# VHH binders against Tryptophan synthase alpha chain (trpA), part 12

Target 1, 293 residues: Tryptophan synthase alpha chain (trpA), of Haloarcula marismortui (q5v140)
Amino acid sequence: MGLERAFADEPAFVPYLAAGDPNYEASLEYVEALARGGADVIELGLPFSEPIAEGKTIQNAIVRSLEAGMTPDRFFQFVEDLDVDVPLVCMTYYNLIYQYGEGDSESRSDSENASGETASQGPRPFVEKAAAVGIEGLVVPDLPGEEAGPLRTACDEFDLDLVFIVAPTTKGDRLERMLEQVSGYVYVQARLGVTGAREDVDDATEDSLARLSDWDVPKAVGFGIKTGAHAERIVSAGADGIIVGSALVDIVAEGHENGDSTDAVADRLEAKARELKEGALRGAAERPQPERT
Key: E = the ipSAE of ESMFold2; O = the ipSAE of OpenDDE; V2 = 0.75 times the mean of E and O plus 0.25 times the DockQ between their complexes.

## First folded at step 3 (VHH)

Design n10 (from b08 with E100Q S102E T107S; framework vhh_7b2m_4; at its last look DockQ between E and O 0.66; V2 from the best seeds 0.00; counts 0 for: pae E 3.7 > 2)
Fold by ESMFold2, look of step 4:
Structure n10 (fold): chain B 293 residues (1-293), chain A 120 residues (1-120)
Amino acid sequence: as target 1 above (293 residues)
Amino acid sequence: EVQLVESGGGLVQAGGSLRLSCAASGFTFSDYWVGWYRQAPGKQRVVVASITSGGSTKYSNSVKGRFTISRDNAKNTVYLQMNSLKPEDTAVYYCARHYQGEYFPLSDYWGQGTQVTVSS
């Protein structure tokens, strides 16, 4: 009954924000506004020290959060301080997960002595803490499925879902192995490439969903969704949910740049969330969604 | 079949230079961002440099000013020029293909890595 429950009765709206952007207190209100607006799952980006692989919008959000003092320990406190009733998913990179266990490994109590004890406890300390504060799943975009064993073991131990990402080029045995290991939902990237793609978002979405149609897990589609009309089209095409990040991060960034009050930005986020959720609901009403087992 | 093959690693004295290459095949290379990562013994991989499909570059603080990432789309190759090498740069270096998602890059294909060892 993990994260898949969020997709069971209606299309899920899955917003993303970088936690702590532009600062701790405002970010709490922004995440809570997304929940009021209809979020079914909220993905929280745990800022990592050097976001050099990101596009400019997300890089700037991570930098704002880091400059305002966000750390992994403050992120866990941030999660505890949130007043939301929807599942929370942490998005971060594997090195941060692994490094979290490096500080004082020998002094921490470990009921399974077979794990490493001298240099690092691996991903287990991070996963244990994430579970303790109420995180229900992880997204780790730089971790290949064939290297995910230690993280999967820790997630299974602490009952967290591990969400994998399927790109348009993920095919064959690699896709099959990934889908056999995924839990919660699968993140379907719809766009063929970063730039220069000629395929419509809708066409790329339909192709990706077709490749996944025989698999039971919920399919949440993300890329380029900015309006209720976009959400409507994606869900009408068969998606079980929508993932929206950049459009929401842009609202936070614009509010910060303009000096808008926290309340004003939260209201804009809530309104945008409602628009997106309503769009997803309209899309579902236009055609049946693929059934899940 | 998507393939990324690193080459150019080796043993070098501190202060020296190496140039790594990452040869790509099996996909439309010019459409993708590429990152160079490194993995020191007992540590996990970290990104050290990234280059967009349009050629824009970014670097981690530990290598900024010393490393230069570049690409040659005609040869389907990404390079990492490493100057002023330090013993702390000792690692296996990997290239990875990046597919940009809604708010984060997906590192979906990796090379097998090339060893760089910097002696003191």
Scores: ipSAE 0.370, ipTM 0.705, lowest interface PAE 3.7, mean pLDDT 84
Fold by OpenDDE, look of step 4:
Structure n10 (fold): chain B 293 residues (1-293), chain A 120 residues (1-120)
Amino acid sequence: as target 1 above (293 residues)
Amino acid sequence: EVQLVESGGGLVQAGGSLRLSCAASGFTFSDYWVGWYRQAPGKQRVVVASITSGGSTKYSNSVKGRFTISRDNAKNTVYLQMNSLKPEDTAVYYCARHYQGEYFPLSDYWGQGTQVTVSS
């Protein structure tokens, strides 16, 4: 059963952390703390060499991770070293996925296929390795649905889910193409209303979910969720789960900046995870039960 | 309708300069991050430079010190000044609109691209 199982019984809490932030050992503890706190799926960021497009919070986390020596190979080791029973999802850029197989071909001298074109193995080597270490899904933010074919094929071969991010602006053919490729769950990005008012958040969430009403995959909403109360609102609006990144990454960042112990930061992450999960559960309880026809 | 139209590409000798432009329409340009990407033959599209709505810039290591991204919100245009061009810079260059998500800006709209060829 794919990642969809995490959404089957109750709203899922899906935290995000950059793997290896601020270092390998601390990051392991932090991820495990999230699991203890009630995470249903954990998204692990595999940093790409240059976080050019990331928001400040996540960018700084990626930089710290890279400075601490995170690499694709180290990432896979990181996953193996984790002591969690929660499904893991790798979040990374397509270039990293695609390039992972090219490095191994230089070491295999022997298959000189006659035409000098080192046939790029595509995303398959990465996906194979990901599957081997226990990753159950991928989030590739920079991969358009129309170009996702090779990755989808590889994911199918190794039974990984391919999670897509749907922006508020994603419409029409693009949305349909994503729908054809998505499995596990869909990341629904919502815009915070200008006012931040509850009504604005609710409306934005509802609108975003309404656009995806025909999708059979669980809808996990990322909306700058920081508190259990926010989680409650989002789930009450109809979300199947919540995705939280910045709030958790900020905890790691603050701990690092303040020189806090790993244990102290882990405790804060666990507490925040509990808060968020509990909020999500409260939100689910507020949903009108479908009339059992 | 959101549109991005790149221009300014062409053939240039190594060590030369080009200035790319991307004209945006159909949205409030000033509210969005924008970026330049490039795709070399047989390679994946990669981000080259990005600029926030506030004007903060980021560059890939391969172009740092040589390329400059800038924007003119009054003209709804983002620029990429490329100096000290190298053959390795040969690619189709794309302009993209970034939607700021929780984790990272998502590129939701792309231009058609402009070819840049740097001859040795």
Scores: ipSAE 0.057, ipTM 0.477, lowest interface PAE 2.9, mean pLDDT 87
Fold by ESMFold2-Fast, scan of step 3:
Structure n10 (fold): chain B 293 residues (1-293), chain A 120 residues (1-120)
Amino acid sequence: as target 1 above (293 residues)
Amino acid sequence: EVQLVESGGGLVQAGGSLRLSCAASGFTFSDYWVGWYRQAPGKQRVVVASITSGGSTKYSNSVKGRFTISRDNAKNTVYLQMNSLKPEDTAVYYCARHYQGEYFPLSDYWGQGTQVTVSS
């Protein structure tokens, strides 16, 4: 429930990176650079390999992180090792969350009989550990809202926010049920990412935000934001924040392929973060959030 | 009224074959990606195969070489051809609509599932 504070005074910038991409040490510096650049919340991808056909940028980031040794327990160490003051959100697939509770001996609190405890608890062991290391929310893209009950219960027990992703196709009773369960912020994907959706970006954003206008939860818009000008447009349309992943992951990928130093890539990430945050601030000046005087 | 309806499940002996169908309605099917998932008793739902709007495919290591995903845009249908079936393939099989997300492909609609039982 604490993530709403990040949206209170100005539009929030919510960057995403895959934790441990291209390696543990460099990734720590990259996340810290995003915080210096003006991130208000940081989404950390816990890589989990799924046989889902996906874009090269994200697939390559997942592969780099996994090949560098990222696991759920190393992810929790990574969170503990981060030197940032901004709230952290974990993005991962429900299968990983649930498997952490079933067979992962490293998640067990008692080595003598812990396998029985973890196997019986569903998503709870993962959520408990996430809370313990300072994660304040979860984004779980593969879990439908109508099946989120056990995860929602565990998040409530440990005071984690559970962020839902709303597509343009999510309407009526389904939308209302999701929004009754969401906490922290809602991730608004304004476009479906299908053929022909590229045109009318501002109309799609305004339509999505208008549909959500009766709900007080902060609306963070994601998908396809690459520049400060994009950020400005999205926030001027009414968004409470922006979510940016691919543009930042691409900077990491290019630096890794070119053999650039960690410092050079971190500097580029900080500069891009600042560009995006400044764009969001300009957009807010055009459409300031209503506040009581 | 987007709908995904699975069919073609049933009982088959080990080594046999089944073809599952996922009939889509209420949207422009050719613009979307589709995944096949399965959930065995007492297990979590896992993805087994996926296909993009352009026809690119990906498979779980457990089914690679035995299962084939394909689509017929004229019929708004995705198929999962399952060959050399094993008892461990016993599960409820689901199809899901996928689209491009900021981080990962996202799913917004799921079918109700079709039961596949493979006897030893």
Scores: ipSAE 0.417, ipTM 0.691, lowest interface PAE 2.7, mean pLDDT 84
ESMFold2 (binder alone), look of step 4: mean pLDDT 82; pTM 0.834

Design n14 (from b08 with L106Y; framework vhh_7b2m_4)
Fold by ESMFold2-Fast, scan of step 3:
Structure n14 (fold): chain B 293 residues (1-293), chain A 120 residues (1-120)
Amino acid sequence: as target 1 above (293 residues)
Amino acid sequence: EVQLVESGGGLVQAGGSLRLSCAASGFTFSDYWVGWYRQAPGKQRVVVASITSGGSTKYSNSVKGRFTISRDNAKNTVYLQMNSLKPEDTAVYYCARHYEGSYFPYTDYWGQGTQVTVSS
């Protein structure tokens, strides 16, 4: 229920950045710039080295953040140090979430273990800490719906929302199982592997949104959105919000590569955020309305 | 419509080899990234290898040097060549489709899994 409020009155803009990219202090200013630019929810990537092949831009962002010293505990400190009023969502891989619980148990003294304490509490320690610092939801891209039970239980205990990703072709029992566990919003993918006409992408998005129309959860679309015009089209197709990552990560990457000041990059992020939010708002105004009779 | 079907699992002696195959259908296979995951009883599903549409690969440290991921776009198939198998490689192996999103690559389809058992 908590994150649904961000989608209640107008289409939500949900930007993504890797926390701590290119360093801790600059990243704080960048996230705050997104909030000033009109973000309604911010997704913060918690970097973790996994053997998942990634695009060069995302891989470089992960490398910059990790080389600058980002860890799960530093991420929680980063969240505490942020001066933003918009809801924060953590995006990370399930293995990191689970290992955080295991690492906490393993770091305990021998005297604590003398009581015969057993294995970690699964995802619970991570979820508890995330809630304590003000995270309101999780996006876990590698977690299949059938494996989500323990994480869903921990999220319920600490009142965190759990966001799932739905592809255009997700149907039937699998879709229902995912939606039984989703809260806050659903991340809707338009498509990948089809380049060319924007109209084809919009048709796939409309089909996905129609399939989800009986579910009250807000639908946020996240695929290749780089401009206000793209945002406008996605929202006009029926989306309750937009999720934008690569366009913003690229601004951080270019600023770092060029040696630009933190303030200059923050200004560019704020301007791009404003462009995207304004596009989303235009899209809502242009949405076709069905006959009421 | 979209399907990933694993095959090639089985029982093998320690030090042996197996080749897993994942047959993809219902989408333009060459445009997607693919990963191999495994899950031992009572454990979390973990990624062991992945390959991008462009052919770049990544491996878990536990399998690096022993496993090789490859793809054949003409056959819509991804392979996992598993050499020097150890008892700790015993798990159900899953094929998964990844795609480039607005940020992290994410997984939208999973196969049903194929059992690999390595005896000592």
Scores: ipSAE 0.246, ipTM 0.596, lowest interface PAE 4.6, mean pLDDT 83

Design n15 (from b08 with H98T E100Y S102D T107F; framework vhh_7b2m_4; at its last look DockQ between E and O 0.53; V2 from the best seeds 0.00; counts 0 for: pae E 3.5 > 2, grease 27.7 > 24.2, SAP .853 > .668)
Fold by ESMFold2, look of step 5:
Structure n15 (fold): chain B 293 residues (1-293), chain A 120 residues (1-120)
Amino acid sequence: as target 1 above (293 residues)
Amino acid sequence: EVQLVESGGGLVQAGGSLRLSCAASGFTFSDYWVGWYRQAPGKQRVVVASITSGGSTKYSNSVKGRFTISRDNAKNTVYLQMNSLKPEDTAVYYCARTYYGDYFPLFDYWGQGTQVTVSS
């Protein structure tokens, strides 16, 4: 069934954190706190140093994690070290996935041709390792649907879901091509960079969900959600779940800046997670007809 | 309708220069971030450089110091000035529109690409 099972009984709460922010040991406690607070799926950012422009909140989280020693292999160990019962999803950029196997000594031997040139194995080594450590899905923000075939094939082989992000501007044939590759759930980015405007959030969410009504895949909405009231309105508008990132990363960042203990930050994350999940539940109780999973 | 159109590619000898352009239409260009990507024969598409709406830039290590990304909001155009070109720079170059969502850049539109060929 895959990740869609997380949306079957109630609206899903899907938090995000950058793995290893601010360090390996604290980050384990923070992810576990989100699970205690009611997470149904947890998205883990695999830190990377690609030259992709990004906002300051996530850029700083990535830098903290990398400076504390996070690598792809440590990320896989981090996943194995987590004590959570909820599905885990890895979010990263495609080039990291594609290049992962180039350094593997076993893959290197199998991939060399007669002239000694190394051939890329594509995304398969990364997907195989992710499955082996218990990752159940991937989110790859910079991979267009029409280019996703090799990754889709690897994910099918190892039973990982491939989650795509739908923006307000993703329409027509482009949307259809993207949805041909998606599984698990769809990350709906209903509005970009807008926070606090209640009317705008409701309208944009309804418009985005209407565009997707012909597809059965669960629709998880992620933009500007900071409070239980935000979560309530998004789910009331028809979302099958909520995805929350920057509000949680900000809690980690503020705790680190202030020198707060790991336990104090974990408690704040758990409380925020509970607030968000409870808001989602209220939103589901308010709508005329729940979305199908 | 959102459109991104690359131009300025061509054949050039190693050590030469090219200036690529990406003309944008159908959206408020100054609100968006842009990345340049390239795809060499038989390889996957990789990021080369990016620029935010505010003008902050990032570059891959392979082009740092040789390539410069810039934007002209009055012309709705982003540029990639490529100096000291090497044969390994041979690729189709694409521009991609991104904007920042909740916690990641979202890549939602790509151009058709322009071929750059650098002779050894």
Scores: ipSAE 0.365, ipTM 0.699, lowest interface PAE 3.5, mean pLDDT 84
Fold by ESMFold2-Fast, scan of step 3:
Structure n15 (fold): chain B 293 residues (1-293), chain A 120 residues (1-120)
Amino acid sequence: as target 1 above (293 residues)
Amino acid sequence: EVQLVESGGGLVQAGGSLRLSCAASGFTFSDYWVGWYRQAPGKQRVVVASITSGGSTKYSNSVKGRFTISRDNAKNTVYLQMNSLKPEDTAVYYCARTYYGDYFPLFDYWGQGTQVTVSS
């Protein structure tokens, strides 16, 4: 069973951190702290510089990790060095996945064409290496569903789940086609990310989950979750799990800016993870029970 | 129905200029971030430039200083002004609607693309 197992018995907590932020050794301790705090799946961001506008928190996290020496191969070593028992998911951009394949094929004569140029093996070398080190799924936000064929083929070959992201605007035929392809869980972004957005996500979450209620795949809701109270509301509305990124990355950023010890920041991450997980569990307990016959 | 319609592509000599347009309809354009991507023959689609709802911009290193992304919310249009074009800029250019999630951009609609060919 793939990542679906993490959602079987209780609502799953899925935190995100950028791997190697603010440095390799501290980041290992931070990810391990999230596992101790109750993470059921952990999303690890593989840093890559993309010319896309990003929120300041995540942009700064990517910069810290890259300046500390993070690379794709060092990321795979990072995964091997982690001491956690929860499934790991890699979040990165498709250009990095594709370019990793091009680099790895340079020494292989089998990949050379008639002009003596090496051919790209597409996403396969990255997916193969990810599977070998223990990654169980991928999230690739910049890859359109229509272009996902080669990546999905590689994921199927190496038994990785490919998590799809559902926006508030994903509906009708497009939604049905995506959900027929999902594995592991669905990342549900219930709201648009705009400056000044309210913390109250009740209506948007309920609407998104209602659209997905007929599909038998776990729905993990992300965006705007900062507290156990937020987690409680989302899970009470029907979510099978919660995904939390920027609130945890902010804890890392604040600790780095203040010069706090790795242990102190890890303790704060563990406490916030526990708060979020406990909120999710309270939300599940508040759900009405179905009528029994 | 949400639509993104690209225009302005064509054949141009090296050193020339083109302005690409992406006309949006079916949603409140001013609330969304937009990006330009390109895909050369036999290559993967890569990001070129992006602009937030607030007007902040980012560019790939290969086009920085030569390309300018801008938006006109009154016309529901995003532009890519391409100056000092090089043969390596030859690609199909795509417009994408985006918004920022908790820790990543999300692309939920793409245009059909417009071909740009730069002769040597």
Scores: ipSAE 0.409, ipTM 0.699, lowest interface PAE 2.6, mean pLDDT 84
Fold by OpenDDE, look of step 4:
Structure n15 (fold): chain B 293 residues (1-293), chain A 120 residues (1-120)
Amino acid sequence: as target 1 above (293 residues)
Amino acid sequence: EVQLVESGGGLVQAGGSLRLSCAASGFTFSDYWVGWYRQAPGKQRVVVASITSGGSTKYSNSVKGRFTISRDNAKNTVYLQMNSLKPEDTAVYYCARTYYGDYFPLFDYWGQGTQVTVSS
């Protein structure tokens, strides 16, 4: 069963961390703390070497990870070293996925196909390795649905889910193309400029979910959730899960800046995870049970 | 409908300069980050430069000191001034809108691209 299983019984909590932030060992503890805290799926960021598109918080996390020596190979080792019973999702840029197989071609001298063009193996080597180490899904935020064919094919070959991100602006044919390729769950993003008012959050969530009502995949909502109360509101509005990144990355960042111990930061992450998960569960309880007709 | 239209590409000699433009429509341009990406033959698209809604700029290491990204919100246009061009800069250049959710950038809209060829 794919990532959908994580959404089957109760709303899923999906945390994000940059793998290897601020270092390899601490990051392992942090991810495991999230699992202990009630994560249902953990999204791990594989850092790109040039995080120039990221916001400051994530950029700093990526920089710390890279400075600590994170690489694709170390990322896969990282996944293997994790002691968690929670499905793992890799979030990274398509360029890293696509380039992963190009380095290994230098060692396989023998298949000189006659035309000197080292045929890029495409995303398959990355996906194969990801599957081998236990990754169950991918999120690729810079891959258009229209270009996702090779990755989707590779994911199918190795039984990985391909999670798509739906922005409030994603409409029409683009949305349909994503629908045709999505598996596991869909990441539903919040609208820009949504006021922190409860009513606004609820309406925005409802609207976003209504737009995706025909999708036969779980809808995990990421609206800058920071608290259990926020999680509760989002789930009560109909979300199948919550995705939380910045709030958790900020905990890691603050710990790093303050020189806090790994254990202290891990404890904070676990506590936050519990808060968020409990909030999500409360939200589910508030949903009107369909009248058993 | 959201649209991004690149222009300004062409053939240039090494050491030369080009200025790319990306005209945006169909959304509040000033609210979004925008970036320039390039795709070289046989390679994937890579980010070259980005500019925030507030005007903060970032560059890939390969283009630092040579390229300048800027935006004119009144014209709904982002620019890429490319100086000291090298053959390695040969690529299709794309403009992209970036949507920021909680923690990651989503590149939700792309232009059709403009070809830049730098001849040695």
Scores: ipSAE 0.483, ipTM 0.772, lowest interface PAE 1.1, mean pLDDT 89
ESMFold2, look of step 4: ipSAE 0.344; ipTM 0.683
ESMFold2 (binder alone), look of step 4: mean pLDDT 82; pTM 0.826
ESMFold2 (binder alone), look of step 5: mean pLDDT 82; pTM 0.835
OpenDDE, look of step 5: ipSAE 0.369; ipTM 0.695

Design n16 (framework vhh_7b2m_4)
Fold by ESMFold2-Fast, scan of step 3:
Structure n16 (fold): chain B 293 residues (1-293), chain A 121 residues (1-121)
Amino acid sequence: as target 1 above (293 residues)
Amino acid sequence: EVQLVESGGGLVQAGGSLRLSCAASGFTFSDYWVGWYRQAPGKQRVVVASITSGGSTKYSNSVKGRFTISRDNAKNTVYLQMNSLKPEDTAVYYCARHYEGSTYFPLTDYWGQGTQVTVSS
């Protein structure tokens, strides 16, 4: 019942922003603007100290957030300070989740063994704190399926959904392992051009959704979606929702570079969110009624 | 189909060096980002270093200045040169492919089987 509820009656719009980009106060207003614009779930990026594998747009957002002082504890405060009723999902790296439970031997010494080594509590302390502040799910892009068991167990204990990202190349046993552990929704990454420029966005999305059709979990597609027209095409192809990051992060980046007011950037985010949500709704209206039996 | 095969692990004394290799096959290697990860006994898998398709590199703070990641696209191979090794570097080291087409965050879609590195003190 958790995050699946957001996909039950209409296609879900799932925007992403890095929490605290470009600063704490502005970021609160930006997330609230996305909720006003029609977000059904919001993904909040919790930055880590070493953005070593992100695409350029997200890497720059993480750097701005870190330079503005974002930390895991500050992130949890950020979630508490948000004035939204839409479900919140945390997107971060597994090593950050795990390290939150470890601490150093001086600050969290009650779990330390006789040799001075810090005994890890695993992902549990992070998941417990996330649940306490109102996070309803986790997206962990760097988590291998074979290592997901402890995080899934902690998520089950505190009633958080665990969202997996399925790449166009994820197949066979790996896909099965990931889908057995997923809850809430699946993030479907449909990338044009993996096998050549002969595929358009609709073809790549249909291929990915067809591969996942035997699984009942909602499929939300994240694939360079920038406009309501893109959203309409993705949903008309069978997606249960859309995930949009770069287009929204770019609005934040441009506003920061130009020295625009927080209100002006928030207004642009709300308008873009509304455009994307309306596109998704049009796409749903274009497809055949779902088969019930 | 896609395969990543690590080699070069072993036992080394503190202060020593090792070079790990990861041989890739079954895809156009030059199009993808690649990373090195490690997993110590009883701990979770942690990122060590990454290299983009264009050759740009990033390192975790724990290894910066000691480890160097590099790639040879002609040989479909990524390397991790590990210098000034410490006992806390003891772990199974994994090579992983990142799906570069993601504009939001890295997708790790294929992993090698891992290679054991043990640093004695």
Scores: ipSAE 0.019, ipTM 0.415, lowest interface PAE 6.8, mean pLDDT 82

